# VH-VL binders against q0atu2, part 335

Target 1, 119 residues: q0atu2
Amino acid sequence: MLDKKARIRTSREYRNVFEKGKRLSGRFLIIYYVENALDNNRFGFITNKKIGMAVIRNRIKRQLRAIVREYQGQVKNKHDIVLVARAGIGKSSFEGMEKDYIAIMKKAGLFARNANKID
Key: E = the ipSAE of ESMFold2; O = the ipSAE of OpenDDE; V2 = 0.75 times the mean of E and O plus 0.25 times the DockQ between their complexes.

## First folded at step 16 (VH-VL)

Design b60 (framework fv_ivicentamab_arm2)
Fold by ESMFold2-Fast, scan of step 16:
Structure b60 (fold): chain C 119 residues (1-119), chain A 119 residues (1-119), chain B 110 residues (1-110)
Amino acid sequence: as target 1 above (119 residues)
Amino acid sequence: EVQLVESGGGLVQPGGSLRLSCAASGFTVSEYGMNWVRQAPGKGLEWVSIIYEGGYTDYASWAKGRFTISRDNSKNTLYLQMNSLRAEDTAVYYCARGSEYEPYYFDLWGQGTLVTVSS
Amino acid sequence: AYDMTQSPSTLSASVGDRVTITCQASQSIDSYLAWYQQKPGKAPKLLIHKASSLESGVPSRFKGSGSGTEFTLTISSLQPDDFATYYCQQYDNYGYPELTFGGGTKVEIK
C-alpha cells in the first residue's frame, strides 16, 4: 500500500504526466515521468483490457504497488511517475516485474545513484 | 547552435578495433539518450546502441560483446568502441540524439563518419 | 525484433504529384513510429514522430497516418527538395530494444 500523498489520484494529474512527461519502455512496464512541484514523489498505475480480465488486472496493480513501495526510498525526489502495464505482464512472475521496474528506473536516472560517467 | 560531430572513422583490417567519437555542442549529452546508427554503402539504416540518461546501455543483438557505447560528461562527448571488426561492419556511423521525451526516435544527427573494414 | 516492411522501394514522381509511402510492422506498435528524410550524402532528418506528429520546421505537405501495423507518409504536392530516400522507424520496444527501420523508399525524378 502506498500513502495517499504518494499516489496520483485525479484524471488531470494523469493527463499532465502523459502530456508533459518522458516515456521509457521495459519488457512488462512502461513508465511516464515528469518532475513535480511537491515535496514528494507520486505514483500512478494503469492496467488496461489488453492485459486480461479484471481479476488479472487487479492482481497486477497490487503487485506493482508492492514493488513501488519496496523501492520508494531509492527514487529521486519530486517526480510524478505513472506505470503502465504492457499486454504481456500477465505471463510474468513477480520477480520478473520487479527486475523490469528496477531496470527502467535506473535507465531513466530516477534511482538515486551516481552512475552517469565513464571511468 | 545544436550540433553533433563524429570523428574517428577510417580503414581497418578485419579483426581490428576502432574508437569513434561524437562531440556535442549546444546541449548536454547526459540529459538525453544518445544513440549510434549505421548505414552500409547504398543500404538502409541500422540501429547499433544507446546510452540512456541514467548511464545504462543497450545494444543491437549483433553488436553486443563487440561494441561498447560510452560518454564523457566532462568533454560532452559520446564514444563507440568497436572490436573484432568484420567486413559487414563497413558503414557510415552516425551519432543521434534521442528526443527529450523518448530516447528511441532521433531529432538530431551528426554528419557521420565512414568506417571501412577491408584487407 | 519487429520487422518493418516499406513499400515501394523506389518510385518516380514529378513536381506537384501526390506521393504515398507505406510502412508495415510485423506486429502492433501502436503509434510509436517515426519518419525520416535522407538526401544523398547527408544524415537523416526527422520529419514525424508518433505516427502523425509533424516536427517543427517541416512543411505541412508532409503528413503521417496510421496505427497498429500499417502506416503511411503522404506528400501532398511534391517539391524539388523532396526528392530523397524516406525511412520509417518503429520505437515500441520490450525493454531490450531492437529498434528497426524500414528498408527505405527512394523518391526520384520522373
Scores: ipSAE 0.663, ipTM 0.878, lowest interface PAE 1.5, mean pLDDT 90

Design b61 (framework fv_ivicentamab_arm2; at its last look DockQ between E and O 0.53; V2 from the best seeds 0.70)
Fold by ESMFold2-Fast, scan of step 16:
Structure b61 (fold): chain C 119 residues (1-119), chain A 119 residues (1-119), chain B 110 residues (1-110)
Amino acid sequence: as target 1 above (119 residues)
Amino acid sequence: EVQLVESGGGLVQPGGSLRLSCAASGFTVDSYGMNWVRQAPGKGLEWVSIIYEGGYTDYASWAKGRFTISRDNSKNTLYLQMNSLRAEDTAVYYCARGSEYEPYYFDLWGQGTLVTVSS
Amino acid sequence: AYDMTQSPSTLSASVGDRVTITCQASQSIDSYLAWYQQKPGKAPKLLIHKASSLESGVPSRFKGSGSGTEFTLTISSLQPDDFATYYCQQYDNYGYPELTFGGGTKVEIK
C-alpha cells in the first residue's frame, strides 16, 4: 500500500503534472513527471475506460501501486509522477507491467543506474 | 546562445567506419533526449537514434547493430559511431534535441554534417 | 511502424495564397504529430507540435489541425519567407520508438 503522503490527491496537482511535466511512453504505460518543491515523491495513477471493465481497471491500478511501492527507494527524490495505463495493459502480466515501468523510469533518468546492491 | 554544432562528416569507403560529433552550447545534453536524424541528398528526413535523459538508447530498426549513439556529459557532446557503412548511408546527419516535454519531436537542430559513402 | 503519407509532394503558389498540406498516418497517432519547415541548404525548423500547438516565434498564419489519422498544415496568407519544404512527423510510440516523417511537400513560387 502506498502511504497517503506519497499520493497525488487533487485535480490541481494532476493538472500541474500534465501541463508542466515531461512525458515518456512505454509499451503498457505512460509517465508524466515533474520535480516538486517537497522532500518526497508523489505518485498518481490513471486507468481509463479504454482499458476495459471496472474489475480489470481496478486490478491494474492495484498492481501498478504495488510495483511503484516495491521500487520506491530507487526513485530520485522530489518528483510528482503520474502513471497512465495504456489500452493494451489488460493483456499484460504483472511481470510485463513491472518490466515496462523499470524501463521507462530508467529512460527518464528517475532511477539510479547503480541501484544494484553490492553483495 | 543555444546551439548544436556537428563535425566528423566526410568521404568514407563502403564497409568503413566514421564517428560524428555534436557539440552543444547553452544547455546540457544530459537534461534532454538527444537524437540523430539523417537526410539523403534530395530526399526526406529519416530518424536514426535517440539517447534518453537517463542514458539509455533506442535505434531505428535498420540502424541497430551498426550505429551507436553516445554522449560525454563532461564535454557536453553527443556522438554517433557508424560502422559497416553502405552507399545508402550517404546523407547529411543532423543532431537534434528532443523537446523538454517529450523527447520525440525536435525543437533544436544542428546545421548537419555530410557523410558520403563511395569508392 | 507508422507509414506517413504527405500530399501534395509539390505545390506552386503565389504570395497571399492560402496553402494546405495534408498528412495521413497508416493508423491512429492521436495528436502526436509535429510539423517542420526546411529551407534549401538549412536544417529543419519546428513549427508545430501536438498537431496544433504553435511554437514560440512562429507566425500566426501557420495553423495545424487534425487528430487520429488525418492532419493538415495551413498557411493562411503565404509570404515570400514561406517558400520551403514542409515535413510532418509522428511520435506516437509503444516503448520501441520508430519515428517517421512524411515525404515532404515543396511549396514553390508559381
Scores: ipSAE 0.819, ipTM 0.912, lowest interface PAE 0.7, mean pLDDT 92
Fold by ESMFold2, look of step 17:
Order: C-alpha cells, then sequence, then structure tokens
Structure b61 (fold): chain C 119 residues (1-119), chain A 119 residues (1-119), chain B 110 residues (1-110)
C-alpha cells in the first residue's frame, strides 16, 4: 500500500495531471505525469468499465499499487503520476504489467539515471 | 530562439555510412522525445526513430540494426548514425521534437539535410 | 500495423473555397491523429493534434474532426497561404511506436 501522502486523491488533482501532464503509452498501461510543487511523488490509478467487472478492476488496481510501491524508491521526486489501465490489461500477468511499467518509466526519464553524453 | 538545425547530409555510395547531426537551441534535447523523420524526393513522410527523455530508443522496423539515434546533452545535439546505406535511403532527413505532452507528434522541425545514396 | 489512406492525392481550389481532406486508418486510432502542412522546400508544420486540437498560432479556418478510423481536415475559406501539401499522421501505439503518415494531399491553385 502507498502512504497517504503518495496518493492523488481529488478529481481536481487527477484533472491537473490529465490536462497538464505528459503521456506515454505501453502495452497494458498509459502513464500521465507532471511535476508537482511537493517534496514527494503522488500516484493515481484508473481502471474503467471496458476492462471488466468490478472484481477484475479492483484486482488490477491492487496489482498496480504493489508494482508502484516496489519501485517507488527509484522514482524522481516531485511528480504526480497517473497509471491508466488499458482495456487489454486483463490478459496480462503481474509480471507483464511490471515489465510494462518499468519500460514506460524508463522512457519517461522518471527513474533516477544519469544522462548519457557523446562527443 | 527555439530551433533545430540539421547537418551532415551529402552524397554517399551504397553500403556506406553517414552521421547526421541536429543542433537544438532554445530548449534542452533531454526534456523532449526527439525524432528523425525522412522524406524521399517527391514522396511522403516516414518516421525513422525516437530517443525518449530517459535516453531509451525505438526504431521503425526497416531501420533497426542499420540506424542508431543518440544524443549528446552537453552539446544539446541529436545524432543519427546511418550504416549499410541503400538507394532507398535517399531522402531529406528532418530532426523533429515531440510535443510537451507526448513524444509522438512533432511541434518543431529542422530545415532538413539531404542524403543521396548513389554509385 | 496501421495503414493511413489519405484522399484526395491532389485537389485544385480557388481562394475562398471550402476544402475537405480525408484520412482513413486501417484500425481504430481513437483520436490520436495529427495534421501537418508542408510548403515546397520547407519542413512540415503542425496544425492539429488529437484529431481536433488546433495548435497555437494556426488560423481558426482550419478544423479537424473525426475519431476511430475516419478523420477530416477542413479549411473553411482558402487563403493564398494555404496552397500546400497536407499530411495526416497517426500516433496511437501499444508501447512500440509505428508512427505512420498518410500519403499527402496537395492543394493547388485552380
Amino acid sequence: as target 1 above (119 residues)
Amino acid sequence: EVQLVESGGGLVQPGGSLRLSCAASGFTVDSYGMNWVRQAPGKGLEWVSIIYEGGYTDYASWAKGRFTISRDNSKNTLYLQMNSLRAEDTAVYYCARGSEYEPYYFDLWGQGTLVTVSS
Amino acid sequence: AYDMTQSPSTLSASVGDRVTITCQASQSIDSYLAWYQQKPGKAPKLLIHKASSLESGVPSRFKGSGSGTEFTLTISSLQPDDFATYYCQQYDNYGYPELTFGGGTKVEIK
């Protein structure tokens, strides 16, 4: 479970990320992200009805929260990040969701990593 | 002044290599998805490659293994290394900046540099 | 694999005409479509993203519409500056981009 400070809680907070944030697509996930004015990161999770029934949507949310918690120490601070489950996510395994999350976060530059230089 | 300026185009024989450069000003290349897009004479546009903010890369299937996108953040410059060149690679090559919201549509373009592959 | 079919390839029009260009995707791309204008010897210029969102500084006579597989660019009253080639571009993807452009529509003076 994520700490209370690390949750996006209100409709206004979600709307800010969707309207001002950057978007990257993966196989099972879409990630929206924007810098915030806090000292920490906040995460939000969206599953819509096209994914399946409530039991399935709730399971997916729990799995995504677990993935985010596992990697949160690697995430650059001061970002609001919303994970949106794509319609096909029900066909994925936990490991498939995890790989997708890692790939998207690396592309976004949200994991702490030095920039490469060439002459 | 926000701009992209490509250089390094020219005449090369089939099987040869060429490195294109794209100098950016008014913004930093590691803050956006940076792309190469080409246009054969009298033809349409074709996406070549992207380097993401995080330094990771993707390629059009026909470019994999022959072309390498890279950047040098200290010089604020994007590169395209092109190897094993063929006549079909003759085109104007554009450097293109992905939007501030997502890297897959291009809100800033350079003037292009012509690559001619002929014997 | 997304194919983008753009129609017509060429059209002739006069200043003041309403012009409509169509773009059809082989699979649904939701609204992830951009429109570009390109003048001879120049780089493309972004007009519209997300099917209908007009870029800053683009005249309001340009309008994009559509979703799913069928999209249109309409110029409500052609101006001399609008004689150019127009390209659509899909940017929907599932983690491995296949950023495909339409074949282009050249808008020529009648």
Scores: ipSAE 0.722, ipTM 0.889, lowest interface PAE 1.1, mean pLDDT 91
Fold by OpenDDE, look of step 17:
Structure b61 (fold): chain C 119 residues (1-119), chain A 119 residues (1-119), chain B 110 residues (1-110)
Amino acid sequence: as target 1 above (119 residues)
Amino acid sequence: EVQLVESGGGLVQPGGSLRLSCAASGFTVDSYGMNWVRQAPGKGLEWVSIIYEGGYTDYASWAKGRFTISRDNSKNTLYLQMNSLRAEDTAVYYCARGSEYEPYYFDLWGQGTLVTVSS
Amino acid sequence: AYDMTQSPSTLSASVGDRVTITCQASQSIDSYLAWYQQKPGKAPKLLIHKASSLESGVPSRFKGSGSGTEFTLTISSLQPDDFATYYCQQYDNYGYPELTFGGGTKVEIK
């Protein structure tokens, strides 16, 4: 699980990312990202009813958190990043989600230069 | 003032190659998603390729394998390498900047450069 | 790939007329739709993004509406400067690199 300080927690924080951040779309994910004034990155996760039942949504959140945690050390510092799950993600494998996340993060240029990324 | 200026267009034989350039001013190309969009004479607009802020590249399905988008940050210039050119590739080629918030719609366009593929 | 169908292909109108251009997507693109204006020999100009958000400097007579699969661009009172070709463009994309434009609508003088 992500450390509390690494999580976007308030509606205001989410709103700031949506209003001021950049948007990139993947197959299963949309990310919104913006620089913050902190010394750490913060991640937010959004799933809606279009994804499926609550059990599915919770599973997706757990999987996304696991992915984010796995690559957290390779992400450029001082960013707020919100992951929005897209319809159809429930039918994706974990590896598919991971691949999508990596692709989006590469698009955004949010990985450190020397990060050991999956190509 | 921000602007894009394409160059490199001209007459080329079928099967030939050509590299287009797009010089940006007033902003840095690696801070935006940069795109190529073409327009055949008297026809509509057709998206060709994108290079994201992070350097990741995508292509239209028809462009894959023949077209390569790249950039030189030191020159603040976008490129499109076109190989195995066909008559149907005849078009005005525009470079277009993705918006600040997302690279998928284009808020700045160059004047275009004409590529004519003919024997 | 998403298919974007614009109608009509050509529209003849007079100054002062209300003009409506439609764009239909082959599948839902939510509100990820942009409109461009292009004049002969010139590059396209972005008018609207997110289906209804006007770009800075675009006259208020331009209005974008719609969501899902049906979208419209309305010019409430056509001005001489508005005679041009208009294009819609979807950018929902679903992570596939297929940004597609409509076929265009030429607005010409009646």
Scores: ipSAE 0.795, ipTM 0.931, lowest interface PAE 0.6, mean pLDDT 94
ESMFold2 (binder alone), look of step 17: mean pLDDT 92; pTM 0.949

Design b62 (framework fv_ivicentamab_arm2)
Fold by ESMFold2-Fast, scan of step 16:
Structure b62 (fold): chain C 119 residues (1-119), chain A 119 residues (1-119), chain B 110 residues (1-110)
Amino acid sequence: as target 1 above (119 residues)
Amino acid sequence: EVQLVESGGGLVQPGGSLRLSCAASGFTVYSYGMNWVRQAPGKGLEWVSIIYEGGYTDYASWAKGRFTISRDNSKNTLYLQMNSLRAEDTAVYYCARGSEYEPYYFDLWGQGTLVTVSS
Amino acid sequence: AYDMTQSPSTLSASVGDRVTITCQASQSIDSYLAWYQQKPGKAPKLLIHKASSLESGVPSRFKGSGSGTEFTLTISSLQPDDFATYYCQQYDNYGYPELTFGGGTKVEIK
């Protein structure tokens, strides 16, 4: 589980990220992200009924928080980031979710810059 | 003024290779998701490839293994290396800038460069 | 990848007409759809993103609507400058993007 100050907690804060943020989709995840005026990153998590029963949604949410916590030190500071689970995530392995998260964060430029510089 | 200018198109034999260039001015390609989109003569638009702000790449399934998208920071230029060309690759190739907030719709296009694959 | 079907493929209209073009997705794409205008020999131009958000500089006679699987582009009071081919494009991809355009609708002079 992530520390309190690293979590997006209110519907108002979620709405801000959705309305003003950038969007990037992956195989199992969508992220919305925007720079904040704070000195730290904050994460939000959304798992809707299309994923499956509450037991499955709660497992996915717990696993996503664990993945985010594992890599939080590698994320560029001062961002609000919301992870939205896609319907198909229930069939994914933990490793599959982790790889998708890393790929999306790298695509967004939030994790590592990877410049292909072929003349 | 912001603009994209493609070059490098021409006549090539089946099995041949071409490298397309797309010179950007008025903005930095490294700050956007950059795309290639093609259009066969008299036909519709078909997405080819993207390079994300973070440097990751994705390709249409038919382009994977044959086409490589890249960019050069010092030249502010986007490239598409095309190998193992087939007659059905004959098209005008456009470079297109993804929106600042969503890289998958295109708010700026170049004029296009014609690639003809014929014996 | 979602199949995108545009209807009609061609349509004849007169200046001043109201023109409606339809775009249908094989699966729900929420509101992640863009509309482009392409004139002969020119690159496409973005008109609308997120189904209904008009781009800066695009005349207000262009309106996008719809969500899920059915979308429309409406041109109220067609102008001479509007005779062109129009394309819809979905961008609600599942995984690696397989972005899909509709087949296009050519709006020609009646």
Scores: ipSAE 0.513, ipTM 0.841, lowest interface PAE 2.0, mean pLDDT 88

Design b63 (framework fv_ivicentamab_arm2; at its last look DockQ between E and O 0.56; V2 from the best seeds 0.67)
Fold by ESMFold2-Fast, scan of step 16:
Structure b63 (fold): chain C 119 residues (1-119), chain A 119 residues (1-119), chain B 110 residues (1-110)
Amino acid sequence: as target 1 above (119 residues)
Amino acid sequence: EVQLVESGGGLVQPGGSLRLSCAASGFTVSSWGMNWVRQAPGKGLEWVSIIYEGGYTDYASWAKGRFTISRDNSKNTLYLQMNSLRAEDTAVYYCARGSEYEPYYFDLWGQGTLVTVSS
Amino acid sequence: AYDMTQSPSTLSASVGDRVTITCQASQSIDSYLAWYQQKPGKAPKLLIHKASSLESGVPSRFKGSGSGTEFTLTISSLQPDDFATYYCQQYDNYGYPELTFGGGTKVEIK
């Protein structure tokens, strides 16, 4: 589980990221991201009904949280980042989602230099 | 004021190589997604390549393996290395800055540099 | 990559006319479409992004509309400065960008 401080919780906070943030598309994920005025990163997760039924959306959301938690130490500090699952994510494996996340975070320049230097 | 100035175009024989430069002023290239776009004489626009903030790159399928996009942060300059040039590569080459919100539409363009591939 | 078909290829008009340019995508691109203006010998200039969002400094007579596969650029009262070639560009992608432009529409003096 991510700490409460590491989660985007309110509709206003999500709207801020969408309106002011940068957007980058992956195969299964889109990220929106903006620098924050806090001393930590915050993550948000959106799984729309286009993905499938509630049981699938809830599974995807849990898997995305697990991926974010695994790589949180590599993420540059002071960002609000929202992950939006694309319609096709329901057919992806856990490993497929993980690889997509890593690719888009690296393109965005959000992974620490030393963490992504060797790939 | 922000500007992009291309240079390095000229006449080259088929099979030859050429390196284009794009000097930026008024902003830092490493903080933006930077692109190359070309236009054959009397024809439309064609996207060539991008380098993302994170330093990763993507290419049009026809450009992959022949063209390499890069940047030199100390010189605030974008490059396009073009190898194995063909007659159909004859075009004005523009460097273009991706927008603040996403790197795939272009809010600043250089004036272009002409590359002619002919025997 | 998505084919982008732009029509008409050439349009003749007079100052004060309303002109409409159409751009069709071979499959849905949502609203991820930009419009550019290019004058002879010059680089393109961004007019609109996200199908309908006007760039700062661009006159309000320019309007973009549409979503999915059908898009239009309208110039409500054509000015002398508007005789140019206009291009649409899709930028919807699924991790591997294949950005594509329409063929262009040249707006000429009648």
Scores: ipSAE 0.800, ipTM 0.908, lowest interface PAE 0.8, mean pLDDT 91
Fold by ESMFold2, look of step 18:
Structure b63 (fold): chain C 119 residues (1-119), chain A 119 residues (1-119), chain B 110 residues (1-110)
Amino acid sequence: as target 1 above (119 residues)
Amino acid sequence: EVQLVESGGGLVQPGGSLRLSCAASGFTVSSWGMNWVRQAPGKGLEWVSIIYEGGYTDYASWAKGRFTISRDNSKNTLYLQMNSLRAEDTAVYYCARGSEYEPYYFDLWGQGTLVTVSS
Amino acid sequence: AYDMTQSPSTLSASVGDRVTITCQASQSIDSYLAWYQQKPGKAPKLLIHKASSLESGVPSRFKGSGSGTEFTLTISSLQPDDFATYYCQQYDNYGYPELTFGGGTKVEIK
């Protein structure tokens, strides 16, 4: 589970990410991200009702939290990051969600280990 | 204030190679999704490739394997290496900056450089 | 890749006319559509993103609308500066972009 301080909590905090942040799309996920004024990262998770019933949405949130927890040590600090599940995510595998998250985070430049193409 | 200036276009024979450059002023290329878009004479616009903020790349399917997008952050310059050129690659090539929020629509364009592929 | 069909290919209009340009996607692109203006010998200029969001500095006579598969660009009162070619561009994608432009609409003086 992510620590209490590593969670986006208020409507204002979510709105800031959506209004000021950058957006990148993947196969199953969309991420919004913006620099914050903290020394740490914060994560938010959104599953809307288009995805399915509450039991499905809760399972998806749990899986996404597990993925974020696994890679959190590789994420550059000082970012608020919101993961938004796409409508088709309920049919994906955990591995599919994980690969999608990694790809999006690499494109965003949010992993410290990102490869450069030219110096 | 902000500008993109392409160079490196010219006449090349089929099967040949050419490297295009795009020098950026007034902003840092590594903080944006950077794109190439082409326009054949008298025709419409066609997306070629993107390099993301994180350094990863995507290509139009027809360009993959023949064209390589890259950047040199120390020179604030974007490149397009074009190999195995064909007559249908004849076009004005524009570099284009993705928007502040999404890299897939283009809020700044260079004036273009002409590539002519003919015997 | 989504096919984008733009209509009409050419239209003739006078200063002061209301003109409407249509762009149709082969599949739903939600609202992820941009409009560009291109004058002869110049690079395109972004007018509108996300179907209806006007870019800074673009005159309010330009209006974008639509969602899903059908989109319009309307110029409420055509000005001399508006004679140009207009392109729509879809940017919906699922991690593998195939960014597609419409064929263009040339707005000519009548």
Scores: ipSAE 0.718, ipTM 0.887, lowest interface PAE 1.0, mean pLDDT 90
Fold by OpenDDE, second read of step 17:
Structure b63 (fold): chain C 119 residues (1-119), chain A 119 residues (1-119), chain B 110 residues (1-110)
Amino acid sequence: as target 1 above (119 residues)
Amino acid sequence: EVQLVESGGGLVQPGGSLRLSCAASGFTVSSWGMNWVRQAPGKGLEWVSIIYEGGYTDYASWAKGRFTISRDNSKNTLYLQMNSLRAEDTAVYYCARGSEYEPYYFDLWGQGTLVTVSS
Amino acid sequence: AYDMTQSPSTLSASVGDRVTITCQASQSIDSYLAWYQQKPGKAPKLLIHKASSLESGVPSRFKGSGSGTEFTLTISSLQPDDFATYYCQQYDNYGYPELTFGGGTKVEIK
C-alpha cells in the first residue's frame, strides 16, 4: 500500500480536490488533480457500486494502488490526485488500467521530465 | 484581455496542405487544453483535435493521419497542420480553449479562419 | 463516438416566448453536456456546462437541465438578443474523445 503520507484520507481533502481540481477522463479512470501545499503527492481512490460487487471493487482498488505506487516516483510533486474508477474498469486487464493511467497522467502533464513512461 | 486569433486560412487545391495558427494572448496555451473545431459553410460544429496541457494529443477519427495539432510554447501559439486536403474540409476553423477545469468544453474561441479547398 | 440528436432543427418564436431545445445522446453522458450560442459570422459562445451550470455573464433566463441521455435548454422569455443557433456538445466520450456536437437549433423570429 501507499504510505499514509501519500494518501488522501479525509472527506474534506477529497472535497477540495473535486471542487478546485482539474478533471481528465480516461477509458477506465477519471482523474481529479490539484496542487497542494505539501512537499509530497497524495492519492485518493474511489470505486463506486457501478463497478460491481465489493470483492471486485476491492480488487480494482488494489490494482490501482499498485499502479500508482509503481509510478509514484515519476509524478511531479505537490499534487493531490484522486482516481475514480469508471464502470467498465471491471472488464479491463491490469495492463489496460496501467495504460489508461499513464495516458491520463501524460494528458495532465503530471509526470516529471525524463520519466520512464510507457508509450 | 484574453483572446485567440486564428490565421493561415485561404484557398488550397485538393491534395494540398495548409498550416493554421492560433495566437493566444492573456494566458499561456501550454497551461490549457487547446482544441480545433471546424464548421463547414451553413453546417454545424465539428471537433477536430485537442492538445492537452501535458502535450498529449487526440483526434477525431476522420482527422487521424491527415491532421496534426501542435503548439509552440515560446510563441504561445497553437497550430493545425492539414495534409491531403479535400473539398469536404472546406470550413471555418476555430481554435478553442478548454475550460479551466476540463479541457473538453470550450470557454474561449477565436474568430475563426476560413479554409477553402477547391480546384 | 456518441451521437447527439438535437431538436428541433429550426424554431420560430416571438419575443417573450418560452423556448425549449432538446438534445439526446446515444449513450449516457451523465451530466457532461455543454450548450453554445452562435450568431451569424461569429464564433460560438459557451452558455452552460455540466448540463446545468450557467457560465458567468449569461442571463438567468437560460436554463440547462437533464442527465444521462436527455437534456434541455430552456429560454424562459425569449429576448431579441437570443435569436441565434444553439448547439449542445457532449464531453464524456470515455476519455478517448470524439467530442460531438448536436446538429444545432436555429431560433428565428416568427
Scores: ipSAE 0.799, ipTM 0.930, lowest interface PAE 0.6, mean pLDDT 94
ESMFold2 (binder alone), look of step 18: mean pLDDT 92; pTM 0.950
OpenDDE, look of step 18: ipSAE 0.685; ipTM 0.913

Design b64 (framework fv_ivicentamab_arm2)
Fold by ESMFold2-Fast, scan of step 16:
Order: sequence, then structure tokens, then C-alpha cells
Structure b64 (fold): chain C 119 residues (1-119), chain A 119 residues (1-119), chain B 110 residues (1-110)
Amino acid sequence: as target 1 above (119 residues)
Amino acid sequence: EVQLVESGGGLVQPGGSLRLSCAASGFTVSSYGMNWVRQAPGKGLEWVSIIYESGYTDYASWAKGRFTISRDNSKNTLYLQMNSLRAEDTAVYYCARGSEYEPYYFDLWGQGTLVTVSS
Amino acid sequence: AYDMTQSPSTLSASVGDRVTITCQASQSIDSYLAWYQQKPGKAPKLLIHKASSLESGVPSRFKGSGSGTEFTLTISSLQPDDFATYYCQQYDNYGYPELTFGGGTKVEIK
């Protein structure tokens, strides 16, 4: 799981990213992102009812956190990034979500170096 | 005070090549998603290509393999290299700046440059 | 690609009229739709983004509404400067960018 310091937790923090941040959309994911004044990245995750039942939404959220954690070392420092799952994400594979994440992060310029999976 | 000025359009024969330029002033092209949009005479608007702030690129499916978008940050200029031109590529080509918050809608346009593909 | 169907293709109106232009998307684009105005021989000008957010300097008589698949642009009291062609554009990209414009609506003098 992601370290507590790497998580966006409050409504005010989410609102800041939505209001001041840039948006890029992908097949299964939308990201909103903005530079922060901290020494680290923070991630937020949003799964809404259009995706499906709570069991599906909770699975998606866990899988997205796992993907973010795996590629954490590739992400350009000092950013607040919110991942919003699209309605179709419930039918995606883990690999499909992962590929979408990598593609969006590359387009955003948020991957500082090689985007290879970290173990 | 911010503006985009296209150049490089003209008459070319089918199968020929042409490179369009778009000079920006009052802002830095590398800080935005930059786009090409075309319009055939008397017809509607058609998106061609984008170069993201990151330098990553995307193309309309019909443009892939024939058209290449690029930029020169030192000259603050956007380019579109067009190869294997066809009569149906005849259009006014506009340089368009994506919004600061979202690269896919266009808040600044150049005047356009006419490309005519004819024998 | 998302089909964007715009109607009518042409409409005739008089100064002072209320004009409504419709744009329909083949699938939900939430509110990720822009409206542009293009005058003859000129580049398009952004009027509205995110379905209803009016751009700075655009007169308040222009109003965008809708979400999902059906959107409208309304001009509440048509002025001489408003005779132009209007385009909607979806920008809800699903991985492979398929930025699509409607076919345009020409607003001409009656």
C-alpha cells in the first residue's frame, strides 16, 4: 500500500487538485495533477458509483494503489496527482489499467525516466 | 499580445511533401499542448495532431504515418511535416493552443495557412 | 471515433431572435464539450468550454448547457456580430485521441 505521507486525504486537498490542476484523460483513467510545495508526491483515488457495486469499486481502488506504488520511483517529484476511474474500468484487466496509467503519465510528463515496472 | 502565425502553405502535387511552421509569441509553446486542426474549403473542422507539453505526440488515425508534429523550443515554433500528400489533404491548416488546464480544447488559434494539393 | 451530430446545418434568423443550436454525441462525454464561433475568412474563436463555462470576453447572451450526450448553445438575443458558423467539439479522450467536431451550424441573416 502507499505510505500515509504519499496519500491525499482531505476534501480540501482534493479540491485544490481539481481547481488548480491539469487534466489528462485515458481509456479507463483520468488524472488531475498539480505541483505541490512538499518534498514528495501525493496520490488520491476516486471511484464513483457508475463503476459498479462497492466490492468492484474497492477492488479497483486497491489495484490502482498497487499500480501507483509499483511505478512510484518513476514519477517526477513534488506533485499531487488524483486518479479518477472511468465507468468502463470495472471490465478492464489489471494489465489494461496499468498500460493506461503508464500512457497517461508519459503524456503528462510525469515520468522522469524509464517507466519500467519496479519490483 | 499572444499570437500564433502559420506559414509554409502552398501548392503541391499529389505524393509531394510540405512542412508547415507556426511561430508563437507572448507565450512558450513547450508549456502547452499544441495542436494542428485543418478545414477543407467550405467544410468543417478536423483535428490532425497534438504534441503534449512532455513532447509525446498523438495523431488522427488517417494522419498517422504521413504527418509528423514537432516543435523547436529554442525558436518557440511548432511544425507539421506532411508527406505523401493527397487531394483530400487540401485545407487551411490552423495551429491551435490547448488550454493550460486541458490540452484538448483550443483557446488560441493562428490565422491558418492554405495547402492545396493538385496536379 | 465519437460521432458528433450538430443541428441544424443552417438557420436563418433576425437580430433580436433567440437562437438554439444542438449537438449530440454518440456516447456520453460528461461535460467535456467546447463551442467555437467562426466568421468567414477567420480562424475559430473559443466561446465555451466544459459545456457551460463562458470564456472571458464572450458576451453573456451566449449560453451553453447539457451533459452526457445532448448539448445546446443558445444565443438569447441575436446581434449582427453573431452571424457566423458555430461548431461543437468533444474532448473526452478515451486513450486514443479522437477529438471530433460537429458538422457546424451556419447562422445567416433572414
Scores: ipSAE 0.678, ipTM 0.882, lowest interface PAE 1.5, mean pLDDT 90

